# Designs tried in a protein design chat: VH-VL binders against q09693r1to98. Part 6

Target 1, 98 residues: q09693r1to98
Amino acid sequence: MKILASSTNYVLHNRLSNSQYEDARSKIVNFGGEFTNDAAKADYIFVNYSQINRVRRELRTIGTPLETCVSCKLIVKIDWLNEPKESLTPGNPYVIWH
Key: E = the ipSAE of ESMFold2; O = the ipSAE of OpenDDE; V2 = 0.75 times the mean of E and O plus 0.25 times the DockQ between their complexes.

## First folded at step 1 (VH-VL)

Design Pa10 (framework fv_patritumab)
Fold by ESMFold2-Fast, scan of step 1:
Parts: sequence; structure tokens; C-alpha cells
Structure Pa10 (fold): chain C 98 residues (1-98), chain A 122 residues (1-122), chain B 113 residues (1-113)
Amino acid sequence: as target 1 above (98 residues)
Amino acid sequence: QVQLQQWGAGLLKPSETLSLTCAVYGGSFSGYYWSWIRQPPGKGLEWIGEIDHSGSTNYNPSLKSRVTISVETSKNQFSLKLSSVTAADTAVYYCARDRYGSWNYYYGMDVWGRGTLVTVSS
Amino acid sequence: DIEMTQSPDSLAVSLGERATINCRSSQSVLYSSNNKNYLAWYQQNPGQPPKLLIYWASTRESGVPDRFSGSGSGTDFTLTISSLQAEDVAVYYCQQYYSTPLTFGQGTKVEIK
């Protein structure tokens, strides 16, 4: 089974080049995930940030505060998509919010 | 302690660009957002926008088409540019530090510059 | 946008008496994951920048006298000055930092009766 099977995924474009964004989108689909352009529908949000406070600020700016995101399970560093050997759980070092 | 010093041209004509700079002493940009807030004479406070050490910005949507905030990391400075000014932009402009801690803790704006009066008149 | 509404616009209180200022947000500013209200109160003396008094609705900033207290949760908040001192004559602002744009109340002017 693919590692992102049955997940809906969003990529926060900020701090990514267009090519990095499209690469992330392609990897999500290749790993079995659904891609959404609506952060409020995402199970997992991929970001090019190491600090959750920056991500919370960015999500507020696009109208999707984490506090109101019922579907949101994890915020994940984008680098995980390069070598996704371990499942996305709160203990994964690429997970910065759960 | 951390201190903010601000400066810039205070007298503008309509259609000109407002330019203000804020310098941070006694600390670094890391771990904070750095905000611009304005206050028209006799009125309340309006948040303009913020920037972090990496240059990531958030702007008030009502001003987004006219506002640019930038950072000069080598000088510990951040700056506000507001284009196409009108008399409605007359205000005292403040820079401020927006403190946040680990994870999802925000603590409000704990350090403020002295303010710069900007007057827009014909 | 979250709209912040303060009441009253102005308040005259005798020295030593209690002053109470109310603030209402158009939507909840309670962050459920940490159970904190992202609501701050500021004091602005004439000719000075605002000074942070209270954050998380009820936590006093270091150095702020204990006569200042904040209370409330969700959408309704109160700043109380238990015994007004002469140096407390100022304009007070509430502010939400739950969502951008960050927004302030219109201010409440506290003056001596």
C-alpha cells in the first residue's frame, strides 16, 4: 500500500519555488495521496518551515487557522517527501505539529 | 534590553511613497515577527503587516496592494514602504516586536518604537 | 477579519475606585489545542507608544501592577483596574492575535472623575 494512501494533502506554497511546489504535488500523488488546494480539507499540510509558529501565522493569513481546521492531523516538513521511509506519526522528526 | 529605533521622512505629498525604517538593538530577528502599526491623530490602532527574520511577510488585506515590508538582516533593520499615499495615511507609525515562543505560543507586542509622525498634505 | 468592539468609549472613575472595560470579538479567539485566548490588552499614555499589559486574556506582563487583571474567554473579555491610580489615566486597547489581520478595539479612554 502506498504511504500516503487515503490521505488528503495540502502544500503551503510560501518559501517554495514553483518547481519545488510542483515536485511536492507530484510526489504526493505518486505516494498515493489526494492533493487539495484547500488547506481546510487537508489531513496533512506540508511546509518549508521548521517552526510551527511561522506555519500558524501563514495559515491564518490564507484564512485557514489551525484552530478551525477540523480535518488537520499533522503539519509535516516538506523534506519528508524526498525519502518517506517512516510513516507520518507524531513521533516522526519531520512532523512539527500534531 | 531590546530597543527599537525608527526614522524616515515625515512630510509627504499625495501620490508619493512613504518610507520608514526600524533598527533593532540588543537582540536579533530570530524568533519574532516585526510589525508596523499606525495610529491616525485621535484614532485607534491599525496593524499594517509583519515580517520575520527570513523575510516572510503578512499584510493587512486593506493595505496589501500598497504595502511592502522588507528586512535588511546584515543591519538588523526592517522597513515599511507604502505607495500612493493620501491624506488618510496621515498617522503616527510604530514598529513593534511580536513575541512568540516554542510551538503555538504568541505573547503580544512587548517592545515598541517611539513612533514617527507622517503627515500627508498638499 | 475578526472585529474587536470595546465599551465604553470613555470612562470617568474616581481615584481608588474600580474601572472596568469590556471587549468583544466577532468570533472566538480561543485556541482549543492549548486552551489560550489570543487576546491582549495595551495601555497608551499620551505621547507614548502602547504598552503591553496582559496577554492570553488574563496573564499579566512582567512588571505590570497587580491592580490590573483580565478575564473572559471566547468572545467576551474584561480588563479591570481594581483601584485607579493617577498614572492609570490612559487609553486602553484590546487586541486579538488569533488570526491575521491582527485587529484592535477602538480604545477606551480612562480619566479621573
Scores: ipSAE 0.007, ipTM 0.627, lowest interface PAE 10.9, mean pLDDT 85

Design Pa2 (framework fv_patritumab; at its last look DockQ between E and O 0.28; V2 from the best seeds 0.00; counts 0 for: pae E 8.2 > 2)
Fold by ESMFold2-Fast, scan of step 1:
Structure Pa2 (fold): chain C 98 residues (1-98), chain A 118 residues (1-118), chain B 113 residues (1-113)
Amino acid sequence: as target 1 above (98 residues)
Amino acid sequence: QVQLQQWGAGLLKPSETLSLTCAVYGGSFSGYYWSWIRQPPGKGLEWIGEIDHSGSTNYNPSLKSRVTISVETSKNQFSLKLSSVTAADTAVYYCARDYEEWGYFDYWGRGTLVTVSS
Amino acid sequence: DIEMTQSPDSLAVSLGERATINCRSSQSVLYSSNNKNYLAWYQQNPGQPPKLLIYWASTRESGVPDRFSGSGSGTDFTLTISSLQAEDVAVYYCQQYYSTPLTFGQGTKVEIK
């Protein structure tokens, strides 16, 4: 399935195990997306929502503070990759920032 | 300034459930992960798991089938339950604050020695 | 899991001399996006909980004497005590917080020679 076609994607490590991180990268590519190590280039940033304060803080350290790019990219809960039924838009319940 | 006070059972028999509680004083409970870490006598440190104020948990996979960490946010308390204990679970158990959810620990409880013996 | 290995297991150093403790991770703990090493060091005195000394591999915790310094990147890290004092007799642990489960080294015991 190509649900992430034409998208550039970043996975915030955010307390993931190594296998969870690699699984997310694999799923992104299998769904047609490109993976990047530069969060500033990403259309979608996948995060572990359970650590919301750490997520906000970590995004600041990598130069992508949420307050400076509220409409530039979507922050998405990583568990969307397990069953991606709906496209990533601001109305999607897995999108936690837009 | 921040103080973690811990209490619970000190002596258990094999197969019983270990139960420990940690209370946080002098600081905010929200915005941190709160961890349990153990240390067998004369040995190194083993991370058990963590919980935040909303009840979100992460557990060490080696203990996941036996461990439950819970939180009572209204009391600024979190608790550890470890089921089916054996002599290998004999250790000093610490609660600790994960500074700003990064994963390193700036405040620790004093520790509770748990001995599992027949 | 990321395995943390310290060397040596024990170290005897004379007062005023330099103590060096090494820590190796089985995988890199350097996060390329923020260029930070997710590595901390702790000091543990007998009967006490561990005390944070260093985080982000080289940042000294407030109140920690400047004789303590951390260095290294990726998989190889060093804790240095530039001039050992009597109160520095303790077990030292490295810890990675790059991924779960959080893991510690086995510890290095520092004693006075």
Scores: ipSAE 0.150, ipTM 0.773, lowest interface PAE 4.9, mean pLDDT 86
Fold by OpenDDE, look of step 2:
Structure Pa2 (fold): chain C 98 residues (1-98), chain A 118 residues (1-118), chain B 113 residues (1-113)
Amino acid sequence: as target 1 above (98 residues)
Amino acid sequence: QVQLQQWGAGLLKPSETLSLTCAVYGGSFSGYYWSWIRQPPGKGLEWIGEIDHSGSTNYNPSLKSRVTISVETSKNQFSLKLSSVTAADTAVYYCARDYEEWGYFDYWGRGTLVTVSS
Amino acid sequence: DIEMTQSPDSLAVSLGERATINCRSSQSVLYSSNNKNYLAWYQQNPGQPPKLLIYWASTRESGVPDRFSGSGSGTDFTLTISSLQAEDVAVYYCQQYYSTPLTFGQGTKVEIK
């Protein structure tokens, strides 16, 4: 898998277990990724693999460049369509940025 | 063929909770999302929200604070609750299947008229 | 929210003539990743739920007569009935599914002149 010099990512608060969070974080770091508070700059996202089109709809709803990102990487498979869906919005308290 | 059957109380007093149920026949319940849509008499259509078989929901922000959609997968059913109803909630309520994850609706229930009157 | 606006509100057309309904979205519903327009058209008869006619702006649903066609891209869309039939008297709605909340046009009533 490609290692990026720098990448941006986010994780949904109150949805990932500690294990899931650590797995996601590890993957991000291993790819040379960095956490950001700007979802528009993200190269990786946390999604349910079986709901990718719905995830893309959420991204289009947010109106970020990710809505057209074909090369965005899926880091962690989670059921993130449950509460809170609004966590994708930059600055939303349900998004964890480190 | 896929068929949606819906039922629930059609007459409510203000401040009561609307409760409707939709049952899916003739097709898979999983693999699709299921929506509620309402239409006030003589007016257009308003999307209320959606749910999948796992219970993941998405609501219209205009109604989010009052809406709860739930599923009972074992029965291939999903339900709508709308709390604190007013006359503005008087409408024909439809359940519908949105095709896969896209968001256009290929199968509809026959609709249930819910009238809110004091 | 993406606002959907139809025009006209009502349309009277003679039997066998062309009926044209327009729909405009406040934002583009064209997805650059797949070059698809997330736009659908419905037909609704009195006392019945809407019936899906067109999706992806121009693809007819199974069983829909050839006289119905959808066109347009981005923010401007058109539903055309090439030769109006008596059974086509109904209210027609456009709907975007590009982003949530999903939204509908206000509807266009098609009648026979």
Scores: ipSAE 0.349, ipTM 0.783, lowest interface PAE 1.0, mean pLDDT 84
Fold by ESMFold2, look of step 2:
Structure Pa2 (fold): chain C 98 residues (1-98), chain A 118 residues (1-118), chain B 113 residues (1-113)
Amino acid sequence: as target 1 above (98 residues)
Amino acid sequence: QVQLQQWGAGLLKPSETLSLTCAVYGGSFSGYYWSWIRQPPGKGLEWIGEIDHSGSTNYNPSLKSRVTISVETSKNQFSLKLSSVTAADTAVYYCARDYEEWGYFDYWGRGTLVTVSS
Amino acid sequence: DIEMTQSPDSLAVSLGERATINCRSSQSVLYSSNNKNYLAWYQQNPGQPPKLLIYWASTRESGVPDRFSGSGSGTDFTLTISSLQAEDVAVYYCQQYYSTPLTFGQGTKVEIK
């Protein structure tokens, strides 16, 4: 099974160019994951931020405050998609929230 | 030591494009959002939008159709363009640093008065 | 959008007396998970840019005199100047940074009575 198999994934577009965003979506598919355009339905949210409270601001802005994302398991730095050496677990260095 | 210096044309005719530049001295450009904020004479403050070193932006929806904020990271500069100006766009325009992207502003430029004539 | 409303619009206070400025947000700016209020206060002298006084509702910025204090939570906030000095004559703004667009109160002008 691929490293993102059985996962639903959202990419927060903030701080990404359109080409970076599409590249992230392509990588997710190549790794066996599915997309959602609705952050509240995602298992994993990929972000171009290192600090969780900055992500919280953007999630509040789009109407899905973090506490309302019932399905979300991890918020992950987008760079993990470039070299996914380790499975996504709470202890993974790219995970900024779990 | 951090200093924001801003410049641009102060007198415009209706329908012209407002263009302002802000240069950042004495500090890191990366790791912050950079904002434009305006204040009509005798009125309060209105946030226009923000940008970071990579060019990622967020704009006030009230202005989004007319505003472009851009960055020249190699020069530690960012700029504001506001198209199709009217007298209602007459204001002092400030650039400001959003401390570590939290959303509050710890350093401000000195302001540029932009007047749109009749 | 989160609307910020200050009261009063203007106040006159004798030197050495306490000035209080209220700010109300149309929605809570308290984020429960970190228990922080996303609320700042600024001082603006005529012809000058705003100057940051308070962030996180009650944390004083470096170099701000102890006579300035912030309090409140959720939707109701107060800036207090415990003993007004002549240099405190200015317009004061509250600002939320809970969500975009970032929004400011309409301002409160403080004058010497």
Scores: ipSAE 0.015, ipTM 0.688, lowest interface PAE 7.2, mean pLDDT 88
ESMFold2 (binder alone), look of step 2: mean pLDDT 93; pTM 0.954
ESMFold2, look of step 4: ipSAE 0.008; ipTM 0.633
ESMFold2 (binder alone), look of step 4: mean pLDDT 93; pTM 0.953
OpenDDE, look of step 4: ipSAE 0.282; ipTM 0.810

Design Pa3 (framework fv_patritumab; at its last look DockQ between E and O 0.06; V2 from the best seeds 0.00; counts 0 for: pae E 8.1 > 2, placed apart)
Fold by OpenDDE, look of step 2:
Structure Pa3 (fold): chain C 98 residues (1-98), chain A 119 residues (1-119), chain B 113 residues (1-113)
Amino acid sequence: as target 1 above (98 residues)
Amino acid sequence: QVQLQQWGAGLLKPSETLSLTCAVYGGSFSGYYWSWIRQPPGKGLEWIGEIDHSGSTNYNPSLKSRVTISVETSKNQFSLKLSSVTAADTAVYYCARVEDYGDYSFDYWGRGTLVTVSS
Amino acid sequence: DIEMTQSPDSLAVSLGERATINCRSSQSVLYSSNNKNYLAWYQQNPGQPPKLLIYWASTRESGVPDRFSGSGSGTDFTLTISSLQAEDVAVYYCQQYYSTPLTFGQGTKVEIK
């Protein structure tokens, strides 16, 4: 099992390509997750693995939309590249950033 | 209603490659991680790995170097390859379904395929 | 890896009596963000794959009789069969899905006394 979609709000990182963004959004919605464009309303930020370091830095940058997230957690999803992939489980520190 | 049908060779020699396929019927292929689990005779269960419809995979580190899981979405099928088999790989191999973002663990299983490795 | 340990390995119970199986995880499988335990229970009959009984530690899968119940939180969990029936003779497994690799307990064989 993976991250529970029920009662979970997701915001997708805007550095995803259009196709990656739509793919991720579709998955989240189809699984019963809530999608929002407002980071302040999100529980999780959904990002491509290749963007993880950049996104982590941006979360620490004052004045960014990601900085306004009240309790954002980072979910790393690797669906589009030939990179090592991790399950989206709560106890996996590699894919979940608090 | 959802059914998993699996098939493959059940007898191998050491150093050969195990190859199994699982086909999904009666349900959506998207939205789930499709998994392989094995069980040596009289023993417990070991998770091998998983794949989703996009080809995203996760493997048990204990088997990662020898395991390849692939998917053929057009056929609603996914496959397991385990290279360099030894007697320790003798087990019943199951395919199973897990929700990607849902509440369920392994809710549907194949009937299992006994794979015996012997010289 | 999270290790799952069941106790006992084997249990003999009279028909109609309570059967209790324990499962311990080497670390907590409780996720603080949603306050859910990533723990499942399975029943396996000879020659068959495991069957999901309980998920989220205490939620019964559809079609599972009311006599089956799951309890516990964090690292200690229990599967209870309130009144053992003949068809309940099987091996039971706990499983964590808190983190990969997914891991199972070693199993508990339930028999009729």
Scores: ipSAE 0.024, ipTM 0.698, lowest interface PAE 6.4, mean pLDDT 81
Fold by ESMFold2-Fast, scan of step 1:
Structure Pa3 (fold): chain C 98 residues (1-98), chain A 119 residues (1-119), chain B 113 residues (1-113)
Amino acid sequence: as target 1 above (98 residues)
Amino acid sequence: QVQLQQWGAGLLKPSETLSLTCAVYGGSFSGYYWSWIRQPPGKGLEWIGEIDHSGSTNYNPSLKSRVTISVETSKNQFSLKLSSVTAADTAVYYCARVEDYGDYSFDYWGRGTLVTVSS
Amino acid sequence: DIEMTQSPDSLAVSLGERATINCRSSQSVLYSSNNKNYLAWYQQNPGQPPKLLIYWASTRESGVPDRFSGSGSGTDFTLTISSLQAEDVAVYYCQQYYSTPLTFGQGTKVEIK
């Protein structure tokens, strides 16, 4: 039912359309998650690419290096939101960092 | 330092497929998006799409059904295919780069290739 | 899509005088996470590709003369040339890189009076 219950979620905007961003936000809320504009508060960070070093670079530019992000649990490919059949655990193929 | 060299067919008939290639010299191919941008004579700029080193693409929705951008990483080249051309596709086509994590804009451009579509 | 609108379409300015070009986006291009505006300005001379002048709305690209400056935030942006020189006769474009598709303004032609 609510697969993102009790999670705070952030979406990295780089190379998303406005439609993709709003769709992701809507799906997060629909799956029971909270949405935040502050990556440092997020349990899960959703991204539109697979390269973890690129994610690290982008997070540094917004003042939230992965190494110092206490709240950050997982970085997840955004397409998981289209059909979330498996829970978000480190073994999930959409999870690119834990 | 960094140079983008582009080439391809400059004269097409309606219904044909446009094919252009851009080669990158003097710099890293990885870490960037590589874009195609066009400009009809006397008009403004239209972004066509982009590709990164891994082959991940973003396309302008207005052209998505007709456009394919591909990459040949071993040659540091990327290419544009635009199918079913019409006179409205007559433009100068540019290749350009931008770093892939989003805090910059197009810093290097190719010289441009004029493509004319006429019967 | 974010629509970019420039004004005026053309302007004529005397040598040494100030030129001002405006750019409006249909949606904010301010990224809340870093408080930066994802807005660039380009100069295009006849027969040449565009040249990057300014990114992040107000950061001047290396090698660009200090008479060029950018200002604004959110949806309203300005490019200023403080003292127009002969080599500044060109078409100028604003561009948002906040979201895909990347979009450009229609261009502003700057000519000598």
Scores: ipSAE 0.537, ipTM 0.868, lowest interface PAE 1.7, mean pLDDT 89
Fold by ESMFold2, look of step 2:
Structure Pa3 (fold): chain C 98 residues (1-98), chain A 119 residues (1-119), chain B 113 residues (1-113)
Amino acid sequence: as target 1 above (98 residues)
Amino acid sequence: QVQLQQWGAGLLKPSETLSLTCAVYGGSFSGYYWSWIRQPPGKGLEWIGEIDHSGSTNYNPSLKSRVTISVETSKNQFSLKLSSVTAADTAVYYCARVEDYGDYSFDYWGRGTLVTVSS
Amino acid sequence: DIEMTQSPDSLAVSLGERATINCRSSQSVLYSSNNKNYLAWYQQNPGQPPKLLIYWASTRESGVPDRFSGSGSGTDFTLTISSLQAEDVAVYYCQQYYSTPLTFGQGTKVEIK
């Protein structure tokens, strides 16, 4: 079973070049995940940040405050997509919020 | 204690570009957002935009087409450029820090720079 | 944009008396996941930058006298000066930091009656 199977995934574009953003989307699909353009519908939100409060600000700025992401289970550092050795769980080192 | 020192040209002609710089002393530059806010004489405050140490920006939509905020992280400095100024851009311009672990609450402010755009 | 509206625009209060300033936001600034209101109050003396007084609607910034207090939630907020002092004559602003663009109230001028 692919590592992102049955998940809906959003990539926060901030601090990513267009090519990095498209690469992340491609990796999500290759790992069996579905991509969404609506952060509020995502199970996982991938971000180029280490601090959750910075992510909270960006989500508020784009009109999808974290509270409206009722489906969101994890906010994950985007580098996990480069080396997905371990499944996404709250204890995963790349997870900054759960 | 954190201090913000700001400088730049105070008198401009219409169509010129406003350029201001803010230097941060006595504190960390990383881990905060840095903002520009303006206040026309005798009027209220308007947020212009923000930047973090990595260069990530967010601008007030009302000004976005004319504003550029940039950083020089090695010097603990960030700058404002506002293009195509008119008399409506006459204001005191402040730089400010977003409070640590808060969001957009401004705990330290520069002293302000009056920028006058001639008629 | 979240519009911030203060009332009154101007307030005259006798020394030692209570001053009350109201602020209303066009949308809730309460972030329900942490139960915090993203609202701040500033004091601005003539010729000076604003000074942070209150954040999270009711938390005093370090060094702010306890005669300043903030209250309210959601869309309705109040700054109270329990016993006005001469040095409290200033313009006061509320500000939301729930979402961008960050927005301020129009200001309330507090004067000695």
Scores: ipSAE 0.013, ipTM 0.664, lowest interface PAE 8.1, mean pLDDT 88
ESMFold2 (binder alone), look of step 2: mean pLDDT 92; pTM 0.939

Design Pa4 (framework fv_patritumab)
Fold by ESMFold2-Fast, scan of step 1:
Structure Pa4 (fold): chain C 98 residues (1-98), chain A 122 residues (1-122), chain B 113 residues (1-113)
Amino acid sequence: as target 1 above (98 residues)
Amino acid sequence: QVQLQQWGAGLLKPSETLSLTCAVYGGSFSGYYWSWIRQPPGKGLEWIGEIDHSGSTNYNPSLKSRVTISVETSKNQFSLKLSSVTAADTAVYYCARDQYDDYVWGEYFDYWGRGTLVTVSS
Amino acid sequence: DIEMTQSPDSLAVSLGERATINCRSSQSVLYSSNNKNYLAWYQQNPGQPPKLLIYWASTRESGVPDRFSGSGSGTDFTLTISSLQAEDVAVYYCQQYYSTPLTFGQGTKVEIK
């Protein structure tokens, strides 16, 4: 079963080249997920950050504070998309916020 | 007592690649971000980018197309490469430590390397 | 990007007198959730790297003399040297760390009158 089935996904472009960003979007779709341009609608937000507070800052600057995101379930390091061996749960080492 | 030691090439021709390395002694390498900051002669400070022990980077968008910061965690070292240099890249380059806290980010710089003057001239 | 503007560009102050440096950010650097101002001040002596003086707008770094103080909130910040000493002749920079890219003011040169 596709590992991102029934999920809405956003990619935070910060720290990604255009090539990396498009590759991430392609992988999300290939893994069964839907892509959104609105972080406030996302179940999962993929980021090229290891520290949650840097993500909080960047999301504030684009007008979508994490503190007020009702839909948001997980913030996930973008590297998970390269080899998604385990499902996205709070215990996954690529998950930096839940 | 934390010390940052930096080294690398000082004289470059236009179009060459700048390469600098910073080594951290006397303190934990993990748990912090490590930045490169430059200062052209007679001008102010410009942040280039930062890296942590896991290799996660954040770059100044104005330099992102030319800059790469990498880390050798086993050696407590991080390095800057800046490609396609021009005379505008002439500056003193500093490495520095960013503060970190699990609940509050704090990219202010409490320890600095001594600086490396890089001159780009024809 | 958050732009940092210092005033004045240069300042001449007599020894023992007060020096005041201003810093303005193009948008607020106050984070409402923790009520902290993401602003630091540095001193740079000729030929030396910058030295951290103040962080969180008003917290003095360990080892920094108490004649240095920071104040302000939101977009307007001040560094004060209550009684200028000869060793304080330097360029001073403010820096925001609220948002990337991290940005610095253009610097204020403090010299003896």
Scores: ipSAE 0.013, ipTM 0.648, lowest interface PAE 7.8, mean pLDDT 86

Design Pa5 (framework fv_patritumab)
Fold by ESMFold2-Fast, scan of step 1:
Structure Pa5 (fold): chain C 98 residues (1-98), chain A 122 residues (1-122), chain B 113 residues (1-113)
Amino acid sequence: as target 1 above (98 residues)
Amino acid sequence: QVQLQQWGAGLLKPSETLSLTCAVYGGSFSGYYWSWIRQPPGKGLEWIGEIDHSGSTNYNPSLKSRVTISVETSKNQFSLKLSSVTAADTAVYYCARGYDFWSGYPDAFDIWGRGTLVTVSS
Amino acid sequence: DIEMTQSPDSLAVSLGERATINCRSSQSVLYSSNNKNYLAWYQQNPGQPPKLLIYWASTRESGVPDRFSGSGSGTDFTLTISSLQAEDVAVYYCQQYYSTPLTFGQGTKVEIK
């Protein structure tokens, strides 16, 4: 499945184990996405928690405030990568910010 | 109307842990970042870190290994712990309120506590 | 980290005269999508906590006298006191709230000449 085709993807490492991080990276590539270590280049940012205020704060600490991130389209719960059957749109229950 | 009251230990020895608490009166705890800011005598202001209602924190990287900020939402209180203090940690410590980023209001600090002088001496 | 630098470190101004304080950020604090500068100014009187004067670089906080004004955009900002009063003797700080860690300028001490 190429459900992430033509997307650049970032995984917010905070609160992830090394195995969860590597698993997410592998799944992103297997689903056709590109992985980046620079959140400012990402279309989609994957996170292991649903508190959007926490995500905004943590992105500020790495120099990528959501409101100034031109490339950033969606913040997505990392659990979506386990069974990505539906496209990433604002209506998807794994999307916590758009 | 809204006021911040702060308290905690004022005199410490090197290697001890600094513990300060700030209580919010007359206003809502939700919708804001609650910060700790310090000022060594005769010097400028240094931001230590912030916490929101949900317990999400951001810390100044220069202090991150020694700092913990926590919240007791049921009491409208938040607290600072700074471990392994030295004479360089001697400062007036302020708690302050700023709006959160998503609210669209400025994160600028519109309400400040009175300050607590913390002296670290042997 | 965004470094904030103020000039001058100290300023002596006669009563009724204009005082001007500059602040420079090492990176832009202008958010392009809302066209706002995430820059604040504070006044600190001896023995007191800082008091917010200006936010969004140029918006005056409620209750702050109109002799205080802020200007600038991006990386260069100015606080102006159009007619210095005795109660304006204080240290003034600029602060960016664009990115964490939140950072302050080193302060500018305003004194009566």
Scores: ipSAE 0.006, ipTM 0.621, lowest interface PAE 9.1, mean pLDDT 85

Design Pa6 (framework fv_patritumab)
Fold by ESMFold2-Fast, scan of step 1:
Structure Pa6 (fold): chain C 98 residues (1-98), chain A 122 residues (1-122), chain B 113 residues (1-113)
Amino acid sequence: as target 1 above (98 residues)
Amino acid sequence: QVQLQQWGAGLLKPSETLSLTCAVYGGSFSGYYWSWIRQPPGKGLEWIGEIDHSGSTNYNPSLKSRVTISVETSKNQFSLKLSSVTAADTAVYYCARDRPYSSGWYEGFDYWGRGTLVTVSS
Amino acid sequence: DIEMTQSPDSLAVSLGERATINCRSSQSVLYSSNNKNYLAWYQQNPGQPPKLLIYWASTRESGVPDRFSGSGSGTDFTLTISSLQAEDVAVYYCQQYYSTPLTFGQGTKVEIK
């Protein structure tokens, strides 16, 4: 049973080194998720930010405003991928937007 | 009010690394994105990249392999390093403030440094 | 990348006459959900950094004279100077901030006839 099964996932590269970004991508696939290069197709967006307005700025600058993302369910802090012990729900402390 | 002062080496040889610094006076460094923009003599403007007070960067993909922008928050300064320069990097380099950071939207560059002419010649 | 193209490259206008500068983006910079155009205009006088004139395609920056106005939506934008003054001799740039990299037009030089 994989914790990201049936999800499409995007990683916001800002504030991540190339190795951290590739590690996150690898973990997403290993946990059963699909990886996408198009934030507008994502169920979950993983970020190295604690403040949602910074994420809104970055998503707009790459042409994919959060407000246009009909598929987007959660913005999640990247650290959740290191030890994903509980499901991604709005009450999860790693979730910064829902 | 807010003033941006910039400095750095103006004369470089091909293959060297360009290093410029911008200091912010008269206002908060936090809450804004800080950009580098260049202009070759007689040509238009090219955005290089941006940084915020936390060190989060975003770079122009055409320059990403050569550019590093860093911040020294304790001094209200941010700096540009551009490696492996060629004659094509000859330009006036500007630092600029983009507002409002907290809204999550760009609204234009409202304060600019005076510019630093960088000449790359053999 | 969004490519910005201005026309004309150079414009000569008599003092007191109307100057019109056009800017076209290679893709729309209108965000339909908030109905805002992510488009700014700058003025650059010789030896000076650019100065913000207009943002959101039509909102005039504080301190900018009311003879400057912006209009347009989507991909086609216009900067208008209703009555050219001597101090308006400058190069004007449009800029999109819809997507990174942030991009500028090539510039339009405004001269007195």
Scores: ipSAE 0.008, ipTM 0.663, lowest interface PAE 8.2, mean pLDDT 85

